VH-VL binders against 7-cyano-7-deazaguanine synthase (queC). Designs and how they scored, part 26

Target 1, 227 residues: 7-cyano-7-deazaguanine synthase (queC), of Persephonella marina (c0qst3)
Amino acid sequence: MKQSSSIIILVSGGMDSAALLWLAKKEFDKVYAVSFDYGQKHRVELDFAKKLTEEAGVEEHFIAEVPHLKGIKGSALTDRSVEIPSEEYPEGPPVTTVPMRNLNFLSIAASFADIYEIENIGIGVHSVDSPYPDCRAEFVSAAEAAINASSVMVAKKKNRITVYTPFLGMTKTDVLRIGLELGVPYEKTYSCYRGTIPPCGECATCRQRIEAFRSVGLEDPWFKKER
Below, E stands for the ipSAE of ESMFold2; O stands for the ipSAE of ESMFold2 at other seeds; V2 stands for 0.75 times the mean of E and O plus 0.25 times the DockQ between their complexes.

## First folded at step 8 (VH-VL; framework fv_anetumab)

Design u5 (from s_d with heavy chain S28K D107E; at its last look DockQ between E and O 0.69; V2 from the best seeds 0.00; counts 0 for: pae O 7.0 > 2)
Fold by ESMFold2, look of step 8:
Parts: C-alpha cells; structure tokens; sequence
Structure u5 (fold): chain C 227 residues (1-227), chain A 122 residues (1-122), chain B 111 residues (1-111)
C-alpha cells in the first residue's frame, strides 16, 4: 500500500473491532467506519461504536439499518422469545447466529467502498474455527471474490478490493495484546450480548472477554474489584 | 422540525383512569426511545420510564413500576402514559421526551414535549 | 430516594463564571459517562444543555461546559447573562435498580 490508502471498518463497539479500528488508524491514510442496527438485543453497542470512532477520528462513521434482520425468529440476538445463553456454545451454530449476518454487512460495506472508492474493507474476525459460519476464513475468501466480481470501481479501475482480516489465525489474547499496545480504550468498548449496563458478566462473550484480560494479567475494566 | 406534542391538561378525581398522549413529528419516531418525566408542583424532575416504539421494549423506574403503563402506537407516531386508578398524589406536570441513544442509559433527552398538567382532586 | 446532590441555589453577577456541582456515587456519576444537564425556566419544559458529561448539543452556547472528577460532575456557565437565570438539573444513569436519576435541582440567580 504505497499510495494514499483507505479502508472502511466494520465497527461493532466490541474488543476486536476496536483493536482493528486503532490498527487501521495506524496503517491506513483514510479510515471510514460502518456499524449496523439489525435489531440486536445489545443495541447499546452502537453507542459505544460511535464513541470509539469519535476518539479514533475516522473520516466518516455510517450507521446502516438492516431491517430485514429485525425480528427474525430463532436467533437469541434478535428474537426476544429466545434466551441469551450463559453456557458454552453447543454443537453446531449457536442460538446467537443471525442468518448471514456478515454477508449482509460486507455487502453493505462494499457498497460504501464502491461509492467512496475505498480499496479495503476491514473486519475483526480472528478464529478459523469460529462457531459463527460467517466469521470463518472460507467465508471471507468467498465474500471477497463476490465483492470484486460485483464492484463497479474494480470494473472501472481494474484494481482490487481487499477484505482486510489482520487477526485471522490469532487468539483473543493476541488481539487484546495488539489493542493494548495501540492504546485502545477498552473501558469504552462493549461486548455483552444481553445489552445491559453494566455488562452481565455471564454470557459467552462477557466470559470470553473477562478471560482474555485475565490471560494477560489484567482485569476487565468493567469488572475490576476496586468497585 | 422535530417536535413532541402532548395532549391537553386534565382535571380528574381520585380513582378515575387516564391516558395521556405524546405525538412525535419531524423525525423517524421508531428510531428513538421516548421517556416520561414527572414534576410534582414545586418539585424536581423524576424519571418514570421509557419505551422504544419500534419493538415496544419498555423500562420503568422502580418508583413507578406497577403504578403506570407506558405504551406506544408506532403507526401514528404516538406514545402514551396511562393510569388505571389516579390518586391525589398523581397531581403533577408530565413531560414526554425523546432519548437519542440506541440504549436508554447512554445519552440524554434532547427534545421535550410541552408537558401535560394532570390535576387530581375531589 | 436515589437523588444526585446539587446545591439548592447559586448566584453570580453578569459576566462572571459560576459552577454548579452534582455529586453522586460509584453507582452513577463515579462510573458512567452518561451525565447530562438540563435548564428549566419557570413554566417551561427542560432543555438539554450538556450530555455525556461534557458534550454540547447544537445550538447551545459555548458558555456552557461540563466536566466530572470522581463522583462529582460540574456545569460551568461563563459570561453569565440574565437569561441564564433558571433551574438546573443534572441527571445520570444508575446501576442501582437500573434507571435514570435526576439531581434535586439548583436555582441560578443572576444578580
């Protein structure tokens, strides 16, 4: 990336997208952000996403509504009749799976990339064996191919859109270390799928976050004992 | 222009029911929480509760849980505050207000209705 | 019941700066950045002056500023003017029973 480089980052307000945002501010000349309101129970994450993008100083932060995902039955994240689990993920895709969530998100981000002629789309996925099918490397590769085949910018300029996934192959702990080195304000990030303030501390994402901090010898800012 | 317009003043007797309204205009009504705030004569502001009109998610202050019903009809961009049996102590000014955050906790009320004076006396 | 503590009154002369305090606990002001300030003239609805501790809505004079330290938030009005005479309320989220609380209010008198 020798010329003026630009990226649009999918920002959820969580740890991984915050680390990606701070990394992108270091690595790219122009950083845009997009966040999604798809009717998630933890909608408060969007307030945290806005706070993070303001502090990072992005070029623009888009909030895209995805109304066709609102009220989809069978997902614990959007269907209020389905409980947010406290236990570990079961066999197969978890009840927190929203159908094709990241496919919808990447396609919307790609539309912004086409209009603003942005050559990179960043997503903070970091597990090759994620319980969410749309967080895996094979999905990212297929989405990138579809984006490039569909892009008016690519057809016109004969360039390429790269789906930037710098955390693939890393552990949660590795990503946290990167974010700590970059100065990510983790007290301003939000991970709880239940959407409570303070975070519930018992859903899978809260437990993963707490353990990641403990694995580097720190306490999660939300759950420090000095309280 | 964004505004909240409330129903008119009410004079009631103890034991009567009442439903007051708050109509939003000039913005996407379903994208914002709408809250209710009480101000008794000569007193300060009290947060009563809040509703998200898109899915009718409703939260109450512990002081008002079970005492009032907060509801909305998104098809007509209107929120409601309702009592099944008024008491003299319900005499107050009642404001509706728009909350800008995606969560009701994280931001503040940026647009206020003009208020509805409710008087409950024999 | 779980009210934020404000002084009952504050006064200042035109052109001066004044500060109104709002003291809570670690369950509200001390922990969260969800502190707001409202101005209310007699017979009128409240108006938002400050949100998220220190942010100013569009159309609010830069004479109004907010900050916090520990369990205390502060509203500062510089260049005091006659129309600033009003009641001022702070507000914060509280994790005690998960709701929003207001302070008791401060009457500002411009001398």
Amino acid sequence: as target 1 above (227 residues)
Amino acid sequence: QVELVQSGAEVKKPGESLKISCKGSGYKFTSYWIGWVRQAPGKGLEWMGIIYPDDYDTRYSPSFQGQVTISADKSISTAYLQWSSLKASDTAMYYCARHRGYSWETEAFDIWGQGTLVTVSS
Amino acid sequence: DIALTQPASVSGSPGQSITISCTGTSSDVGTYWYVSWYQQHPGKAPKLMIYEVSKRPSGVSNRFSGSKSGNTASLTISGLQAEDEADYYCSSYTSISYHVVFGGGTKLTVL
Scores: ipSAE 0.294, ipTM 0.739, lowest interface PAE 5.0, mean pLDDT 87
Fold by ESMFold2 at other seeds, look of step 8:
Structure u5 (fold): chain C 227 residues (1-227), chain A 122 residues (1-122), chain B 111 residues (1-111)
Amino acid sequence: as target 1 above (227 residues)
Amino acid sequence: QVELVQSGAEVKKPGESLKISCKGSGYKFTSYWIGWVRQAPGKGLEWMGIIYPDDYDTRYSPSFQGQVTISADKSISTAYLQWSSLKASDTAMYYCARHRGYSWETEAFDIWGQGTLVTVSS
Amino acid sequence: DIALTQPASVSGSPGQSITISCTGTSSDVGTYWYVSWYQQHPGKAPKLMIYEVSKRPSGVSNRFSGSKSGNTASLTISGLQAEDEADYYCSSYTSISYHVVFGGGTKLTVL
């Protein structure tokens, strides 16, 4: 007698996507996940994504390859000749920008949504002033419109696909607080853009993560002091 | 069926070159790290190094760097271990093995080849 | 050079439980990354028995279990059987020189 609700979550293995995954498990009847292999230097994140989706108990976790993004010159994440900087936030998009990354990812996730008749696509974007253009509210609205205009399911069923962005307008710290309350196992998340084990502790994403934990009075599980 | 099939046993003299092979089948060869492990007669396992066949990213144990060359040909799903000049101390069983998952640092060897016995004697 | 220390041999009777230790350092076993265990019968290739400290691959008996505390990982075999007689190796990544290391191996004898 009840309509099932379902969502497909973009899961990177990082803090934000983990918080989204745990929130989605609370909010939706069926949770699917998709992760992307686009030739990133930090491919180890995919192993952490698998651990997270296994623990959360998703219906299925897809790994989608995006070969046209492999080795794109000019991005520190895919071009071996470009070094991952320790201070990444200059004016404009950072050197770690992969062109149109979230547009590619949402388009692929939308294809899975059509196949599995899923009405929600979740992405963990959370900053209104993100230096990455494809993490902003304007982008999300445009992508949702394009998805709905393109979806075979929407055309046939006269329903709607929602791009679920519960963290939009929040800070990293806000998202961390939500994840802590939900019981996210942050020791099983991975953020380092360099892809090292242990995480390097000095790239911009490692520093952001460390500062987020510090701002709530905690130490990052990866960088706990043993004394 | 996921498997790694290695080339046959080799009997060589000191100073000769050798290249042994490891062919993967039943999975996407370029998506997994392939490593080489040595086992001298009556001894334990020694990690020699590893290669990612998609881009040929290669890492060596400090003990083996400069002593052997690890390579691959992704067009034929094959990894290689080679010596330019064999020594008697190279006599050992050599295994290739695949790491499960995307990381060689955090993931175990889940599939092993049958081994290639290399004997170097005068 | 970093070494994982295992006892050279252990023995047990059929039906008993035995534990094999693997002691490393804070740069390998004592970190948040993983330990694996391999079984090797004479003349055969190693077989993965435990990965990610405590997980079993498909087809490995639940008589095999793994755990870790501090710098020591443990492989426990319950309900010991004759077929369990083999050499056992632990393995871990080390952040010293960034490579994988094996333990020295433990010969398990079933009496």
Scores: ipSAE 0.046, ipTM 0.663, lowest interface PAE 7.0, mean pLDDT 86
ESMFold2 (binder alone), look of step 8: mean pLDDT 90; pTM 0.937

Design u6 (from s_e with light chain S95I I96S; at its last look DockQ between E and O 0.76; V2 from the best seeds 0.00; counts 0 for: pae E 7.8 > 2, unsure alone 73.0 < 75)
Fold by ESMFold2 at other seeds, look of step 8:
Structure u6 (fold): chain C 227 residues (1-227), chain A 122 residues (1-122), chain B 111 residues (1-111)
Amino acid sequence: as target 1 above (227 residues)
Amino acid sequence: QVELVQSGAEVKKPGESLKISCKGSGYKFTSYWIGWVRQAPGKGLEWMGIIYPDDSDTRYSPSFQGQVTISADKSISTAYLQWSSLKASDTAMYYCARHRGYSWETEAFDIWGQGTLVTVSS
Amino acid sequence: DIALTQPASVSGSPGQSITISCTGTSSDVGTYWYVSWYQQHPGKAPKLMIYEVSKRPSGVSNRFSGSKSGNTASLTISGLQAEDEADYYCSSYTISSTHVVFGGGTKLTVL
């Protein structure tokens, strides 16, 4: 049985956030979504996020602008002079790192949670070996503590806001398997950091997605050869 | 009110330059792609290209690449279509139009300008 | 240079339903939701009637509907009215050359 609880999900339009969205629709009574326009090269992801939230049937889907992240030099996601790599991620934070991205996103989502009195904030972070500092368990724990310390709702109701991270410790293949069992429409998801249609097939996120599908005996819907 | 207002009709000779404009109002101009569509007299619609005014990311139809320049000045909410050397075959109605979504690939033109008639003859 | 095929003309009587076809390829109409339809009266700018294959913008009558099967999209106008007499264009993104294309247009005559 679903609990009479609510959650706001950070939805990017990618595989992981789609799996989280479908899981949340199963686990929570009311599901809200928020997506972020921070000047990313792959802005098309927002159109896919809207398709996903429409199909899932969320209560409301917010699009939040984060203009201070726009055009930050040195990130391949926001700086046109920095190319999106075709190679696997190196050790340490990759060139696709946007400074403090998930901290910004969680704080904004927390504002919506506080206003709408939502007790859960969902983020699709996974992998024990993530190269991004803001995708790790220690970050999530610290952000949750800061959110609870800042929340007017928590102060008034003496409850808690939980940062819901069911995929921590999982691989991309693990998350894909969960999403397939849940019936996620992966043809309506988008992962490419270059923002092209068709997806480039060459960036790290495209290659990880293709490999995840292959590892479960399937072809990626975007790269499937029709017969 | 959300609208696109284009510059007035032009009569030109072959070889002359021309820059026509499309001013957006009633919405956040920098958040939407603006495209240009050509329609020769008595003919159909041709997609020429598109621009995202916020960062000037510009894409062209293969048929128009190198034939025109699409640009924008976000400080005055205006997009432009420009020729360095007009030909008689450039005689047409030119429309600007706004895309609905964050990408131009997945959405359609929801708001159209009134059109600018360009006549090129000697 | 036309990538999408439409009939040059169609006709119908008031109150009837008519359908305008738009045939492309698996690189455009056949695989994606990027299909839109525009109505253009003489001397006027085009007006968006259908986007994302089957969605209507606000202010467009529910007499207009869109659908797709295989590589062919369809615009259906039910309860045909004199005011529907216009040119109709389909449009789609084309993955093969990464740009937007229009169909050649269909002149609808209401008899």
Scores: ipSAE 0.232, ipTM 0.708, lowest interface PAE 5.7, mean pLDDT 86
Fold by ESMFold2, look of step 8:
Structure u6 (fold): chain C 227 residues (1-227), chain A 122 residues (1-122), chain B 111 residues (1-111)
Amino acid sequence: as target 1 above (227 residues)
Amino acid sequence: QVELVQSGAEVKKPGESLKISCKGSGYKFTSYWIGWVRQAPGKGLEWMGIIYPDDSDTRYSPSFQGQVTISADKSISTAYLQWSSLKASDTAMYYCARHRGYSWETEAFDIWGQGTLVTVSS
Amino acid sequence: DIALTQPASVSGSPGQSITISCTGTSSDVGTYWYVSWYQQHPGKAPKLMIYEVSKRPSGVSNRFSGSKSGNTASLTISGLQAEDEADYYCSSYTISSTHVVFGGGTKLTVL
């Protein structure tokens, strides 16, 4: 069930983007990838993104710099004076929120889509109740509208760019099940916001990943006990 | 052409300070980790530490923590290795090297400087 | 701390294949263990020959190959040539700390 069209996937090196990448390889004829260096403490994720795109066999993997986010203080992900918390129970956006991260990323990905005439932009957002405002359905709809309104390709060819969000409304566990069925090499994915090797095991993203594996009767490859 | 060019050889006495340099060119200096590697005469390679020039995130080998200072000046694409008080045992060749990936945990040094020989003798 | 063990020396004749081993402790050989190999001629800086166990940088001859089995990585040089005479170092990131370790080095002599 492959489409004859093309897609560019936002690949972070994490579980969700890996599952999206493998799904896109099944459903699209040509798959491109883009990853972002925005000064995140966990830059190692980019090396894992490269491993994933090489194994999946993408047409091209772009690395886009977003240096203006490095100068914005107050986020635990980009400001070294702000600690990565061990526990996040948000009543609103957490301290790890990077301002308008996915808006920046989608606009840059859309520029690549416009230049390379790519009809689809894939992002691995899930859960309608995400603590990050830029991971919600209302954001995706608004971003898609803005992209289509500003695209030179759309204006000239009278086609449409679709923001492909196949995991919207799913849990982390649901996405993991899909990735397992697709054969995603989860040992080559990286989720830790602290950027440590091994992953810290205690930040929100590490905890969510560990619990997702446990909920399907598996151990996270990073934290598997020796047998 | 991507290259790292190091400062020239140094002859020093014990107790003197020293700062040697490593200038990168032909690539975006701030986007790559720069490491320092020591090689004592007739000995093998020893990893000393690494720095990310954009934000000066610096990591040291436990063997060299507190013994040297690694720094960078991104405005002139230059990394530094410095001692506040040299010892005779600091006599060695010192290399800087660029890390090929975005992290130093999973990748390797793909570009090496020519080396700076530091000789410390009374 | 953690060490990578290499033989002190190996030798071979022109045209032969030789293998240099690099053995780590079990803490050095997890799933994400990434081994690199460097060649160093006398008086010169090291040169990267192999990264990520078996990947070859652009410009490195396909006579050089890398592999890993258990806690031992191997660099194999086929069709040995006089210019291959050099010191060879393996290197790896260690999971017990946030630093890189080099093996002690192997002197390759072409007879």
Scores: ipSAE 0.032, ipTM 0.655, lowest interface PAE 7.8, mean pLDDT 84
ESMFold2 (binder alone), look of step 8: mean pLDDT 88; pTM 0.919

## First folded at step 9 (VH-VL; framework fv_anetumab)

Design v1x (from u4 with heavy chain S56Y; at its last look DockQ between E and O 0.69; V2 from the best seeds 0.00; counts 0 for: pae O 4.7 > 2)
Fold by ESMFold2, look of step 9:
Structure v1x (fold): chain C 227 residues (1-227), chain A 122 residues (1-122), chain B 111 residues (1-111)
Amino acid sequence: as target 1 above (227 residues)
Amino acid sequence: QVELVQSGAEVKKPGESLKISCKGSGYKFTSYWIGWVRQAPGKGLEWMGIIYPDDYDTRYSPSFQGQVTISADKSISTAYLQWSSLKASDTAMYYCARHRGYSWETEAFDIWGQGTLVTVSS
Amino acid sequence: DIALTQPASVSGSPGQSITISCTGTSSDVGTWDYVSWYQQHPGKAPKLMIYEVSKRPSGVSNRFSGSKSGNTASLTISGLQAEDEADYYCSSYTSISTHVVFGGGTKLTVL
């Protein structure tokens, strides 16, 4: 039972990555974290990610820059000329799509995993509620294969890197229930794509978060009514 | 050694233009918001506005909107505050300051420049 | 319309505790997790003393503490020393006008 195991997890400061962080602290002996600055309008999420990793007590929290994503036009998350929508997603990829975001993130996390000899890479994706192709099981499987084929650690040790995705097939409400059981401090999480304080309450991710809390009989800590 | 070094004191006449500077060193300049704070003689601190040097996202206090221009040149790690036409009421100490984190809403100014005294007299 | 109200002055004797208040409107309650406090000695730049209501930067004495209740934040200085004589400013983001505001400042006199 006392065998060392390590994971590096992608922490965005949002609900799903917070739940993953708390789950990883329960399941693994050493927990590392990595967060990404890719020019997102909602950079405040990185401040929340730092607060979460400090509270959880991770071994180290890396902030990695992804400058090539900053220069790509057409995404509402990085292009200031493109509005963050208040409406439901249209058919097709939403305007908040950042090209190959999770592929970039997993490859960078894998570089840290090689250097620190970490056998697990955690990402808080769940496919039921996600319009993004890089949040689905087929993507995870392909990314894991590419990572293992590329890993210097795997080549040397003949071991395997596992992409740990405990929330695949779950709804946002399911993930919230897990996080509540784990004691996630949701008042220290941030989901708004607009990057406003308080969160805007209008963007798709704010609405999904609010509805998830209501589905479990709670109010979102950001929008709690005094009484 | 993290520091913000501002340009020297200025003595100007009403109607003249002015651009003062704030050079950051010892840290990644593009990763932090830089703000400007005015302090008129014998008065308190007034938040003027801020800039994120990486993408030049700029926000102004309503009191200073249209009165000044905040800008930056990330290639030389320098932020600027400028007036197109100075008034006597612009006589004040002007500080630049760095926000502690990635956001200006949830963070505070942790590193301050030494200040630039601007005197506008006719 | 948004203002942070501080007393113009406060005074205390060496070794005592003093509290400086900073009061805003109830519309800013959700943002009161991000109140900061600055100390300014004459002729010097401000220095950050407290951020996020109650956190101290490295190098700031634990004699300085912050708290909040409702729409009022407080800076408490215990064990007053002569060098604590300075101006003190609170600051907060205001969600109503989407900018940062400083309080009017409080002159602390150590008697």
Scores: ipSAE 0.356, ipTM 0.759, lowest interface PAE 4.4, mean pLDDT 86
Fold by ESMFold2 at other seeds, look of step 9:
Structure v1x (fold): chain C 227 residues (1-227), chain A 122 residues (1-122), chain B 111 residues (1-111)
Amino acid sequence: as target 1 above (227 residues)
Amino acid sequence: QVELVQSGAEVKKPGESLKISCKGSGYKFTSYWIGWVRQAPGKGLEWMGIIYPDDYDTRYSPSFQGQVTISADKSISTAYLQWSSLKASDTAMYYCARHRGYSWETEAFDIWGQGTLVTVSS
Amino acid sequence: DIALTQPASVSGSPGQSITISCTGTSSDVGTWDYVSWYQQHPGKAPKLMIYEVSKRPSGVSNRFSGSKSGNTASLTISGLQAEDEADYYCSSYTSISTHVVFGGGTKLTVL
């Protein structure tokens, strides 16, 4: 009954990409994963991404290096001289913005899609809570158009590449509910932008994660008070 | 062939300086943390600290903070352990080891150097 | 500072199963699944036998297994063989002063 289909998922090791990974395993015949080493301070996320893709049972998990991003100054995620904020984000893009991160990542994932003849590229963006411009619907639509215009597979096979964004209109709490229903092992996910073990609990992503769990009557596995 | 090759044994006097080396080959040196472990004669293993050669991020055990310097030169795939003034109590075997995970907290040391024996005596 | 406690020695006969314990605190073994076990033969560098509590690297015999309960991790060697005679060390990440600690080591004697 199920259509024969393949997807490559951008997996960061966080809650959203884990929920997307589990959803994709339910919805697609073959699931591939790609994660990116761009010199982020929170490189431990890659260790968590590997554990998640092993548990989900993906066809292959690629680790792609993006070295030019680690040389760029001014982002708190890659520049050791720029602190990870504890404050709420300002009205503009936060200091944790890595320039054009998802544009770089989607273009690389599209190259894998062309080579392996994969018709879907999954990214776990949701715009309701996101301060980042490359997590918005306008960006996704433009990226999909550029990918289809550039793809040899599309030209050759007369198929289309879909950028699969099932969470786009959702909050982090909405995505968490989906992941809980799907059985995502949230104790094996990692969200902290500071890359600490344990997670810092004070950066914006840690606070959003803690609140999302609290809003569904659960404790975040990382911040249970009794241990 | 993945290996860590350490510099040769050293015989030194108290007060002298020393820098020993650990050269990695057969893998991408800048992608892995490299740690240092001390083993005094007849004693157990002690974690001294660890470095990420790509950006030189270093972490030390409290017992060794300020006592040694861990460094690296990524252009020649080499990590270093250095003393500015040796003491007799520094007599030990010193191992370098490659850490398997993307962060130094997770996983374990999967590849070990052969060890460098440092003897400090009058 | 913070050390993991192992028995100084254990012994067993060929074919037996033996278990080596590694006891820490809630700041290390009790909380973190970053427990490793190393085998060291005399005059040789340590060799990784178990990581992440229970995972075996490629090439390590399935006679070696790891587990933990509470603040205590365990290495079990089944079907004991003469070549298993060595020193065994556990290690763990600790959030106190943010570093890695080793146990004191256990000498395994095969009788």
Scores: ipSAE 0.334, ipTM 0.752, lowest interface PAE 4.7, mean pLDDT 87
ESMFold2 (binder alone), look of step 9: mean pLDDT 91; pTM 0.937

